VH-VL binders against Netrin-A (NetA). Designs and how they scored, part 6

Target 1, 267 residues: Netrin-A (NetA), of Drosophila melanogaster (Fruit fly) (q24567r46to312)
Amino acid sequence: EPRACIPDFVNAAYDAPVVASSTCGSSGAQRYCEYQDHERSCHTCDMTDPLRSFPARSLTDLNNSNNVTCWRSEPVTGSGDNVTLTLSLGKKFELTYVILQLCPHAPRPDSMVIYKSTDHGLSWQPFQFFSSQCRRLFGRPARQSTGRHNEHEARCSDVTRPLVSRIAFSTLEGRPSSRDLDSSPVLQDWVTATDIRVVFHRLQRPDPQALLSLEAGGATDLASGKYSVPLANGPAGNNIEANLGGDVATSGSGLHYAISDFSVGGR

## First folded at step 2 (VH-VL)

Design n1 (framework fv_navenibart)
Fold by ESMFold2-Fast, scan of step 2:
Structure n1 (fold): chain C 267 residues (1-267), chain A 121 residues (1-121), chain B 107 residues (1-107)
Amino acid sequence: as target 1 above (267 residues)
Amino acid sequence: QVQLVQSGAEVKKPGSSVKVSCKASGYTFTSYYMNWVRQAPGQGLEWIGQINPSGGSTNYNAKFQGRVTITVDKSTTTAYMELSSLRSEDTAVYFCARGEYYDSSGYLDYWGQGTTVTVSS
Amino acid sequence: DIQMTQSPSSLSASVGDRVTITCKASQDISNYVAWYQQKPGKAPKFLIYDASNLETGVPDRFSGSGSGTDFTLTISSLQPEDFATYFCQQYDNLPYTFGQGTKLEIK
């Protein structure tokens, strides 16, 4: 039935507290890099400097296309460390969607899991998996039909291409009892949560050409396998020499997780 | 130039332990995994384990779990593999090898020259 | 563990020949396969990653193909320096596992 009223479902994440397990610059100044058009651009983050800080609270504020704010994790130097975002809804909600808007020009996630809690973070259960390698990383098929016997089971979305501008999960999509939700206690339980946790497992590898690109004002010596980088605190013309790949000037590729918005539809 | 230089050959008695070193140069040591692989005479390659030098986290092949320890010294950019309770079947050439650290981690792009470990009475 | 079955175990060939080596995984490993060349008394040399991508400095006569469970290494025109043992490796899951090797010998 058509109604002139405000929808029952709202963004339950608006102004909700978000805790990140890792934030760029929280343990001192760090370098992060953005990748665009086969180029790498690296910048400094520092949580003690408001002009160079990228806190988790920016995830649940008002999203504005003219003033995009991002949370950034610390740079990831290996595949052994997971990064998490935990969103506390404060009470039980029936959830319709979970959406993560990717930060522009930031590295893209390859593999991640959305977990939910119904007991205020005491226990967690999988809600949705995302990966280019569903079976390898999560032991789940890339595409699975959901019957009535498994409507409360998390699925894995096969991402075989780079993720575009957002990661979106619709809680009821493809579940047989979704049309008759009032008569499905199993599905009602499935969509109910007090907290959402996003676990980032892997980043997509940037274009190899971008990994080898220079910071603005740098120069390469291809014969020696080195490049020269201007010193920020040195006299004009003073540079440091580093091997291609940032061996002396920087640590790693500056790859990190970055999200501009975290929204959750619920009632 | 990336270079991995391993310690020299060892002859050990059954029941003893051996510690092989691998000194890395020419790259940022903490940006790549370090793997250990062995090869028995006339046989194929067998993965032993890996370490992330940045955090020190390790993964071991279950076949060696409890007998192998992989460590790093970041100040000297050196990785170590210690294998205890040596048996005759541990006679092999032991290689360190650099792993791609990220996302497609697992292929081994640079290898040390190998360390021959002979276990004999 | 994922088993990598490599065939043939040995192959005799002449300079100029086209050589094909196959590698079969016991389960779907997507394209997470690397190929290595090993000469007697030497460490393995990295040739190919992600099933089909050549490492920098590896001659264009080497190529890799395949996805899922079936993988192939091809040398289009064999040179004297190519007589060696070749290994495939999966890195889809731990523990990393290698094929048993293919020894390429002079005919």
Scores: ipSAE 0.000, ipTM 0.414, lowest interface PAE 14.5, mean pLDDT 79

Design n10 (from n1 with heavy chain S31G S54N G55S S57D G99D E100H Y102S D103G S105Y G106Y Y107E L108F; framework fv_navenibart)
Fold by ESMFold2-Fast, scan of step 2:
Structure n10 (fold): chain C 267 residues (1-267), chain A 121 residues (1-121), chain B 107 residues (1-107)
Amino acid sequence: as target 1 above (267 residues)
Amino acid sequence: QVQLVQSGAEVKKPGSSVKVSCKASGYTFTGYYMNWVRQAPGQGLEWIGQINPNSGDTNYNAKFQGRVTITVDKSTTTAYMELSSLRSEDTAVYFCARDHYSGSYYEFDYWGQGTTVTVSS
Amino acid sequence: DIQMTQSPSSLSASVGDRVTITCKASQDISNYVAWYQQKPGKAPKFLIYDASNLETGVPDRFSGSGSGTDFTLTISSLQPEDFATYFCQQYDNLPYTFGQGTKLEIK
């Protein structure tokens, strides 16, 4: 028998403030790249230019399939650098889902963690892990079974799909007491939050064909912003090495985190 | 051009220590893990350890734990591998090698030219 | 530790031959395998990653395949510059481990 769920769940993130630790173009004009059909296309972001700005406020506005708006992080160049999105719900909500819609043709996250706060950001606890390397990066099994003894613990979901369009977390899925939530203070506490924080740890490697320069046989060093191109009239194996950067628009790898929508089901 | 240039050959006595350097250029030094790998004469490759040049965090092969220390100097973009309590079986060519991609758990794309370390009395 | 076993230890071939080198992991490592070429007195040269992806600048006669525990490096039409020692490497888990090497010699 279905249980009455009154009041109805709404998108608690709608028009809620979102703060990003990194936004493309905040440090002057920067270069980001998109990947589609084994091709790479790079563009300029600049927060002083409305036509080339990708602010975090785009994440909690109305989603529009005819004019998709994205938030983009600054290009990532450091190993182990994390990027965060912090969403303030304003009050305590009982959460049913957290969904991040990926920006079309943007690089895909490999590893990320969703944290929750019940004290308005004073402390954070893990809510859900995502990774192609759950054990290696987070020390957690990729396919953890949940019983009554551990139903209030964060799990790690395996990221193995190359064409993922969204990252979705259902807070009560697979938890035995979910149908009798009113009788489970443990699960009620588990799903309650005032704030949500998403921490991006790693990007998936793009297709190797997409990493080539426009010159035949060229190669790009994504982290250093360097590329090599075969010397046209030189001995075999000799390449011209060049810096992709020289001005701010071409510096860096072009790889970045990008999300088009951030929604949270709550009541 | 990405280059990893290592220090010159060393001849050491048993029980001493050796410190090999690897100077990186042509890329963002802090963006890639740096690894150390050795190869004894006529033998295969053996991974020694790695360092995150940004944080200084290290991972070592248990076989060398307690004898090896890997460090970096960000200002000179140089990585170091120090091996102590040297034995004759530590005679090998020592290579530094960069991870192919940012982050950890990757293969190695650029290698230093190698530093020959000979341990003999 | 994950053990990587290569076969054969050495192989004699002629220019134009199709050459196959195999590598076996002691446990499932998905596709986290790289292949390297090493010439005498030189550092290893990177060829292939994620079992089958060819590094930029490596000739298309080189190819890799496999998943799980069994991996293969193939050279479709051997050239004089291909005579070298080849190593596989797993990067599924630390410590990183290499195969013992396969020496490809001219017949």
Scores: ipSAE 0.007, ipTM 0.508, lowest interface PAE 8.9, mean pLDDT 80

Design n11 (framework fv_navenibart)
Fold by ESMFold2-Fast, scan of step 2:
Structure n11 (fold): chain C 267 residues (1-267), chain A 122 residues (1-122), chain B 107 residues (1-107)
Amino acid sequence: as target 1 above (267 residues)
Amino acid sequence: QVQLVQSGAEVKKPGSSVKVSCKASGYTFSSYYMNWVRQAPGQGLEWIGQINPYSGGTNYNAKFQGRVTITVDKSTTTAYMELSSLRSEDTAVYFCARDTWGYDSYDAFDIWGQGTTVTVSS
Amino acid sequence: DIQMTQSPSSLSASVGDRVTITCKASQGISNYVAWYQQKPGKAPKFLIYAASTLQSGVPDRFSGSGSGTDFTLTISSLQPEDFATYFCQQYNSYPLTFGQGTKLEIK
């Protein structure tokens, strides 16, 4: 038999299918907003219009710095469920990293979890947690002491409020048996996956001043503590409501999850 | 360590005003709304109002409108609630409380001060 | 104002019991309900938001349910530290309003 050839790690997510639980404009035209330099600018998304569609399939295509493509979730409201991205690798891979490139000027996630599956999506286990509130939201410390007895456990990484361009997870970083992976069935199992699922739980609160920059023609209801603003180019009477004082949970905020690239290092 | 520490108990005469303080620590002060809630002896909770520490914007319960003023001092990370024209019915424990950072939980309160007892009597 | 009415105003129970407290809104409030626990002389403690979502660190014996106008807080197996007063709060509309409280007493 030929000698075993160990392949180099590649982007295992390239051209892999990605399914989003929520996509902007899939339920009819919707409004999303971008935040830059303490300013808010809002736009329309519509999945029936190729120029205003932001599908998940763009997450695993070839990166093009001259034409950044983004997936966008539907705008988050006060009663919204978690938003998920599920990536199917098609076969078992030994994973070295998972990276989500954030969409420029989009709201940043505050809390999210990466899950992995080794059985093609039948069951999921936590792979990595990210949160500004690791203990409060997930019951996990922001820093975890890792020994051989717990090196197969998901950790929680602190997400600071300053804007970041990506969310990155290195699967073997800080795990004692990483230097001798071939002799560690526990770590070999830990890094093996057929599917990756990202669950977005919470967005970072944008600059409060930017959130109060609503479209012209808004109206204030002092009794309910709400402010209404007409949708751009919408029918007369179609308004977006926001709470006085900048409550970002209102549908008028245009807050949403947005990712430009989903990369997974594997072999 | 996130905590809210309130000023000490006050005894006031009818017609006077009281100003209660709430010093925040362990988090980014401007990123969370601060609320004031009171509780009369043996009674339930009553919302007074809220402030956005970043903008200074306020929202008051109409029952207290004209008598209450909520302010913040960002340099000392302290919120204040001033209630004027005090009556015996204003005797209560006054709490400051931080809203949650959640799209489905704004205006629910995850961190509370220890409370400040205000007694209004002649 | 939205009136929040709790039932019962007080109840007695033993350790290990299943306890149910209800909260009714005078008008529809979707799922914008939070639950708090208050012990004598202490500030309220946050338990549940969005009617059914448990706050991190709160024991899983606590659960919430309901939507619209009718909401329920359940403690599946009562522990000694659970004897307290419980309050529901609506945050659908201003002013924010609380229920009158349910006092859970040791039997």
Scores: ipSAE 0.000, ipTM 0.392, lowest interface PAE 15.4, mean pLDDT 79

Design n2 (from n1, 26 letters changed; framework fv_navenibart)
Fold by ESMFold2-Fast, scan of step 2:
Parts: sequence; C-alpha cells; structure tokens
Structure n2 (fold): chain C 267 residues (1-267), chain A 121 residues (1-121), chain B 107 residues (1-107)
Amino acid sequence: as target 1 above (267 residues)
Amino acid sequence: QVQLVQSGAEVKKPGSSVKVSCKASGGTFSSYAMNWVRQAPGQGLEWIGQIIPIFGTANYNAKFQGRVTITVDKSTTTAYMELSSLRSEDTAVYFCARDSGYDWGYYFDYWGQGTTVTVSS
Amino acid sequence: DIQMTQSPSSLSASVGDRVTITCKASQSISSYVAWYQQKPGKAPKFLIYAASSLQSGVPDRFSGSGSGTDFTLTISSLQPEDFATYFCQQSYSTPLTFGQGTKLEIK
C-alpha cells in the first residue's frame, strides 16, 4: 500500500540528448528579437560563434538563475514547418511531469503538443495539447475532466498569457486511478515513455506596439508591411496578421521559439 | 470590457455626406481591425469596410468604392465612416464592429449600438 | 464575392423545440463561418465562430457544425429569449458576406 520503498522521481532529462529540428544560426548568421513591455530588442545568432550560439543541448544542462542558457529556433518564415524538440530518455521511465521553461523575453508559444514514445521513437502518441484555440485547432475542450473510462486520454490546456514563464504538464493530475497507480495497467501504460517530443505549431502575436517599436539603438522597422506566423489550419483569406507587423522572413519581427530548460520527472 | 459607442441619428438629403463615429474603450484599440456594417430596414447585414488602426490602412467593399472613407483618430480611440453622394437606398442603421482577432478569421465580437441614417428629401 | 444562402428564411417554433438553421456558401470556405443572433432594435450578438466554436457566455444549447460549403446552427431546446433573427457570416475572403437571415418566430 505505502510507497516508502519505491524509488523517488528524478529529473530523467538531465544530461539526456535533445535534438531540435531548427536552431538559430545554423543556416549562417540570423537575426532574432526579444519583446518586453512595448519594446523590441534584436540580436544576431550564429552557430559557428560560441558567444552567439543557442544549441539544444543547453536545454538539459544545469539550470542556474545566475546564468540562464537558451535554445532558440531559426526565425519563423510564416510558411515554415513545425519546430520539434526530441528528448531521448534511454530507457522506460514512469513519468510524473514534463516542464518547459520559456526563455526570458522570447516570443511565447500559442499552440504546441507533447508526444510520447514507448518504442524509442518508432511511434508517437499525444500526451498533452496546449493552445489558445483548443477547440478550433485540436478539436478538444479547453477544460476537460476525465472519467474512469477515458483516463488515458490526452487533454488540451489553454495558454493565453504572453507572460507565461513555463509550460507544465502533470501526467496523473485529475485521473481517477492516480491514487492507486499499481492497480491500473491502463494508467501505468499512460505514464510510461522512452522518449518525449515537443512540437511547436504556432507563436503568440507580440503586442503590436512592441512589434513596431524601435529596436534598441535603432529605428522603427519601416520596411515591414506584413505580419505572418504559421497557421496550423491553412489560409484565412485576407489575413489580418499580415497587416499588423513585421515580415518575419526578411524585415525581421525576429519571431522564434526559445526555451531555457526541459525537465522530465521520472523513475 | 470592450465598449463601442456610436454617434447619434442623422437625417440627410440626397447627394449630401454623412460621417458616423465609433468610440472604443477598454482593450487595446490598435490591436484589432474596426469594421462598418449596415442594415437597411427589415433587411440583412452588409459589410462596408474595415480599418486597421495601427497602420491606418482601410479596405472597402467594391460596392461602395469611391464614396466611402474610413478613418481613425488614435488619440481619441475613435473610428469614423464617411459616406458621400447619399441616395435613398443608403437609409439604414450603420454599425461599427470589432474584429475578434487574427487566427479565427474576420468575426465581430463587439458591436456599437448602431447609428440610424435616414436619406430623404 | 462569396454568397451565403440561409434556409429557411423564417421558422415558427415552440419553447422546448429543436431548431436547425442551414447556411450554404457559393464556394468552399473551410470552417470560416460565424453565427450571430439579432433581436429587434439591437446590434447582432456573436454566438459561434470557426463553424463550431461556442463564444464565451453563450448557452450550450447553441451549437454549430459544418465544413466546406454546408453549415448548420442548432438550438437543442428553444427558450423564450431565443426568438430572434439569426445570420451566418463567412470570413474566408473579402468582401465579408452574410446570409440573408432566418427569422425565428413564436408558434
């Protein structure tokens, strides 16, 4: 009954390999921007320069508040593919949480999905959805309680605030059999994984004033006549986003995905 | 809470012009397109055009081409619709309506109370 | 221009009835459809967006469905406050266009 002799959960992601589908500066020097209040600050990334590189391996290193390290994707082109982070745990773990710490002042994800694999990346199943458009984008209610018959089902959580500092997923929260996991083969299977994959689908739009603001030490980006981020469900006709800000491909809103830490509780 | 408050009713002669105002309060004025929609007595809704306040860019329904102008005054958070060369067919209630956002498409989540414009001799 | 055609143009129903209103687009518009309720002398009220998503604060007896060219608004159990005119709107391209409206009248 008591779980006193069962091993404690550890950060199973610590020093584990992470592969990103996109990293800032891998295609030569690129420009990314950070947003704070009504201000925009843009910088150069370049993977050949250690002082301007933001590699995925920084995601599973030691997280230190005095020396925050970030992974950054390449700037979003509006017509680009999804960006993924794949974490290999090396063996089967019973997972209790998955947490992504957002890089300070970076653009915030609007829509993303966490997948899990139990066969070392050969197949993937949804674990948790996040979106400001849960019903439209994923066909799932924004707030859903699971009953006993569907407690192994992925849910969707609202992510509506641009100042959210982390994306957190608790694997057993709200599931009826979580109190006695040993008696639920269904729930034991649900929490077991060898690999975790995060798929970023869409970025939140920055405050339009910040998007059009002066770059630190620079002038307003007047070359930009369009604003565009990837839309998961295709065209919207005369898209309003295209008229509200920077051209992400050339004039540079510098919109990108950026994460400072990737943690997974497991045993 | 977002509120849109429109100017009062107008009675105009054929050939004249009318300018209707829509003052927005609450929310971020520059973040959302402002639209104008009219409704003739007992009829359906007809889209006139929109303005994107952050750029001052206006888009119009071709039906009104050359006689409608939509503008914005950012300092007073007010949108305006000016319709010239008025005809009796322009008798309608004119509504301003805020676009709900960008990735949902052009839907109108907040509406002004309407301004009745009557064109008669 | 994309034309939106509603049927029926008017409908008589009693409290407690299930009511279905349909809207047909002249070309495929994916799921870019909204539904509005308008009471006499009032501005339209936003009910449904993206064909099937319910606006916050709207009772769950209202539901929308459809994709492509054919869309429906359903009221599962009519209440007295639901007697109004209903409009569909396409948001796929400009000019933005509305259906002609369906007037829901007490039987």
Scores: ipSAE 0.000, ipTM 0.373, lowest interface PAE 17.5, mean pLDDT 77

Design n3 (from n1, 20 letters changed; framework fv_navenibart)
Fold by ESMFold2-Fast, scan of step 2:
Structure n3 (fold): chain C 267 residues (1-267), chain A 121 residues (1-121), chain B 107 residues (1-107)
Amino acid sequence: as target 1 above (267 residues)
Amino acid sequence: QVQLVQSGAEVKKPGSSVKVSCKASGYTFTDYYMNWVRQAPGQGLEWIGQINPNSGGTNYNAKFQGRVTITVDKSTTTAYMELSSLRSEDTAVYFCARDLGYSSSWEFDYWGQGTTVTVSS
Amino acid sequence: DIQMTQSPSSLSASVGDRVTITCKASQGISNYVAWYQQKPGKAPKFLIYAASTLQSGVPDRFSGSGSGTDFTLTISSLQPEDFATYFCQQYNSYPLTFGQGTKLEIK
């Protein structure tokens, strides 16, 4: 019998608006690449073509294994390119998890930060760091124990080991007051948010064998705006040289950020 | 400050193996990749491979694959490169180098002093 | 493999001279080029990355430029400590490859 009810946790991100700072094909047709089984596979994205578009809206739609939809960033062309996803929850939620499901065969993030806002995006504070270089990039220890004196602070998780198909953050895990949340105003404030922002700082290096297998046929000539790729089913094993306009001509690796689902558990 | 200190010179016979060490200090050993690069007398630099000290994961130049093994000992913050089936062409100075580590980057910001390996009868 | 070719292989210069060293890639490598300085008997020292970005602590007289296949390292006013061998490196593709080196000699 209900006397004082707290709503059950739901996916607070479902059908919520997501804004990406970068989307593949937004500046015209672009080339992105996937890496699997020591092989590189490259494709075209174009936001004006429904069959080649990968919008941020797909991140908060229904997740279905028979019909996977992905958001993809523009390909990385140099060091220091950050990509951001901002999710607006619309009201204050008590959050229990944040989960990013990676697109199949997509390049994996090496360094990223999850931020939260309690004032509808006017200010942001770190919620969780992920990196192979926690101390270098974020000034945070790679492995830190949490006590009562620091249970309301963001930690940094090491990602140098092979990642599973998702990036998951449990807001209360390892925090001493989690069993008695109702009597911890500090921890209640820690888990409360109106918005979540994910900032991608760095991609993991692709499998070197995959890069080696395509190095001779994947050269880019910036001066002429051309690139060459091997013909997969060509009778003589010929390479095709193509003239590319736009950002694709400056991207050798086709590395990009790609996410299929953005879920947030809240009440 | 960051320092990479390598083991001393080695003289080896053809067909033998050599193991060179690189002791790191002044930074968190597991936060940066370690690379190995060699330089034969009067020649340019040649990349051998890399290791992630946290995971032990390695990437090798195909030219050395099957003959080279890169390892780490986290308790002593030391990286090792072992090269087997030595030939005269393996006579070189071997360097360890720390990876700067940015998206799509392979730049080496700090280097060891080098270890001379001579392969002779 | 991507071949990196430097020119000249050696050059003589005097203190105060402007010196340019070029590096050519056998294939397009965008701006994924680093430059290193090496003195006799010592390890290489990191100078530049992303073709033109100077590493912290490197004197302003050093600069880099280029994209695609052609890259240049410039020393605007040569100092006595700059006499060394300089190497370019591509990091667009595995295996990582270096140029053969350019030796700066005192006149």
Scores: ipSAE 0.000, ipTM 0.396, lowest interface PAE 16.8, mean pLDDT 78

Design n4 (from n1, 23 letters changed; framework fv_navenibart)
Fold by ESMFold2-Fast, scan of step 2:
Structure n4 (fold): chain C 267 residues (1-267), chain A 121 residues (1-121), chain B 107 residues (1-107)
Amino acid sequence: as target 1 above (267 residues)
Amino acid sequence: QVQLVQSGAEVKKPGSSVKVSCKASGYTFTSYWMNWVRQAPGQGLEWIGQIYPGDSDTNYNAKFQGRVTITVDKSTTTAYMELSSLRSEDTAVYFCARWDYYGSGSEFDYWGQGTTVTVSS
Amino acid sequence: DIQMTQSPSSLSASVGDRVTITCKASQDVSTAVAWYQQKPGKAPKFLIYDASSLESGVPDRFSGSGSGTDFTLTISSLQPEDFATYFCQQHYSTPWTFGQGTKLEIK
């Protein structure tokens, strides 16, 4: 079997502390936007208001599809605005999976990295990369050969699918010694962690039609590769301006990272 | 040029055993899993088991556990699948397949031509 | 064991048609689904892995999509050499399991 699962797994993240480097509304009222069915909807977040707060604490509580709770980052305002979620497991676990469930209608991460720590956050090493541009952004091939000499190294997974509800990482998938984990000190060390850190580097552009909607009074300049759409609930005359071929995340976009559940299988 | 060449057709009686061979060439034999899959007439594909030639580690489908043995001979770069206690339901074409374990995970990227095994009284 | 169910069991089409074959897993398999083409009397040929990644040398008219439990194989403009039986396979957990196959026939 090239893949192995630890039979006695539990959700090691349940009720575990999660610290976010950025939370929507933590520095005063802020505006975030959701993109759905070629439409944009924008809302206010404010950590001082329980009805408008989206804290990281909700990521490791009970997840219920009828009452989804979300963590939301502050809206992205420029390039290099990395956002992190740090999950402390409290003790060493052998991990079988890491799963992030996206909030409904949330912008999808384009590029992110999962790191692990075996020393309670003193040092971090890459566990898994995700990107539509693995080679360009992380210097990792989108498909790489994994043998016994490198089975303890992080791989990069392509995330170019237009619609996804979750990001999933199976720690032992495709690793030669996975079928005999107890006899592989290398792989036992690979799956062992005390903490997990997720670093979000880049958001995928939302459906282009949501940003180009004529119902919002939008305008597109195809010759310049730019477009402009009025902001919902924004001040009169405010528009989202973005490059058609480039990053859509600008100070007016309301694009942000939003996760409803953070689960980790381990024993 | 990667090639997997299997042994010829076999006709066996119920209760006997059959041993099918798969000779690999064109790649490093010890670096890839070798899988065995069968296909009964008019039916779909059924996975039997796999072996890693580098250390002869095996994993078998529970349906065949206890009556299948997969082995390798590194000197001839050949994999073998032996199935015992044959019954009429074992009549099938048996394929060996190299999984591209080091690149894409658990996908098959090369197949042998197949060996027909007929079990009849 | 994860059960893979394909639909339809057979499909008739003409050269130039767009055809879609579906595959349903009995449980969440993420994107761990491969697609194979098999012609009569031949071994299966590997087409797609991880639901949507095209194997080297496979024509770009073939594409795959899906995640979780629902997957599709699409041939955008059917060619004469594409008439064959197609199988899906989950490569999420052993035992590896295959769909029952979809036979693509000439109209």
Scores: ipSAE 0.000, ipTM 0.365, lowest interface PAE 18.4, mean pLDDT 78

Design n5 (framework fv_navenibart)
Fold by ESMFold2-Fast, scan of step 2:
Structure n5 (fold): chain C 267 residues (1-267), chain A 122 residues (1-122), chain B 107 residues (1-107)
Amino acid sequence: as target 1 above (267 residues)
Amino acid sequence: QVQLVQSGAEVKKPGSSVKVSCKASGGTFSDYAMNWVRQAPGQGLEWIGQIIPIFGTANYNAKFQGRVTITVDKSTTTAYMELSSLRSEDTAVYFCARESYDFWSGYYMDVWGQGTTVTVSS
Amino acid sequence: DIQMTQSPSSLSASVGDRVTITCKASQSISSWVAWYQQKPGKAPKFLIYKASSLESGVPDRFSGSGSGTDFTLTISSLQPEDFATYFCQQYNSYSYTFGQGTKLEIK
């Protein structure tokens, strides 16, 4: 069986600086919500209170399944609230993977992009797209294949299928020259980065039953209409109709982006 | 408050091209899709296509594919629609419209330009 | 493409009347319908989104309803400024399509 010499990879993100464009509780106490078992539970975040703070620094600390720490963005107030996480690796690395562990019970991202920089943040290139709307939003088909002529192209991964607890991107997977990386300047350039930037563009709509729970803000405006939302349950998501109210459909929803770990495999 | 201001009326000969502009002011431009919609005299509204500026993604109505190009200049917050091989049937008022996205409400065109009259005649 | 058909094509009414405009989609579009008002020589004005949600600043005499294939715009008590052409639009899928319009005229 042919085998390549594989150097030891490290988590290049460990203890690395990470900056978030938005953090829950940075503008004073704010409300965020978690969604689990058809129920919504809302809580307070406040950056001045260590017990209610969710800083970006927790993303590159030691990941411990018995003591999960999360970064949380401010609750979204509109469709234009793009949220960015920027990770500086400090030097050039050859990257093997980028993994984001989703914060338990937090709303899930619908559309996001991972960018890379090879010049310490002066310029950015798309690395991987994720969306339920790959063609519409990013102009890319879901489940792309790359040939030798386009091995340096970012692909788009479909998120309409049920999400596991993390978003994972393997930099060389499906690229023809990956077996012989040393002889491919194109792929060597593709995997090389000094910085990684994650940009969150859209949130997935929560389970309608969770939005309608009594813990979601009572019966206020719940009868204002019926809405179709994607529901990820079992092998594939499906749509169901539900009543959505004014305060739940706005800032009262507590929808936000939340990640528990940001890891990058590199050498 | 976002406003869209379009370029002035055009009179063109058959077979020529027209390029209409739509300048956005007051608010974020790049995170919204810009749509183009036309209306022939006394007729209904017809969607031509859109561009999502931050990604450079253009989506077109198949009826206009190959004749229409929608572009954006981010530095001037201006969207353009260029229609080539003009015919008399292309005589219409052309509107730009900003598309907002909301996770509850989907995609909707809430802000419209004043319209640009394009007349194609010999 | 999804075809949107409005009825009636024109309607004559008096101030104070309750008027109803109907829009039918050729296939199910859930609630992904917007309504617009257009006065002669002017751009369309956004009224309603998601079939029944009223845009900020639009008078509450305007209301929308429906889901699936059948949608309705209602003006509960017609005012002089409401005489205009009204259009429905689906945004369930590309390409976006509009109804042919309903012209609301003074009797």
Scores: ipSAE 0.284, ipTM 0.665, lowest interface PAE 4.5, mean pLDDT 81

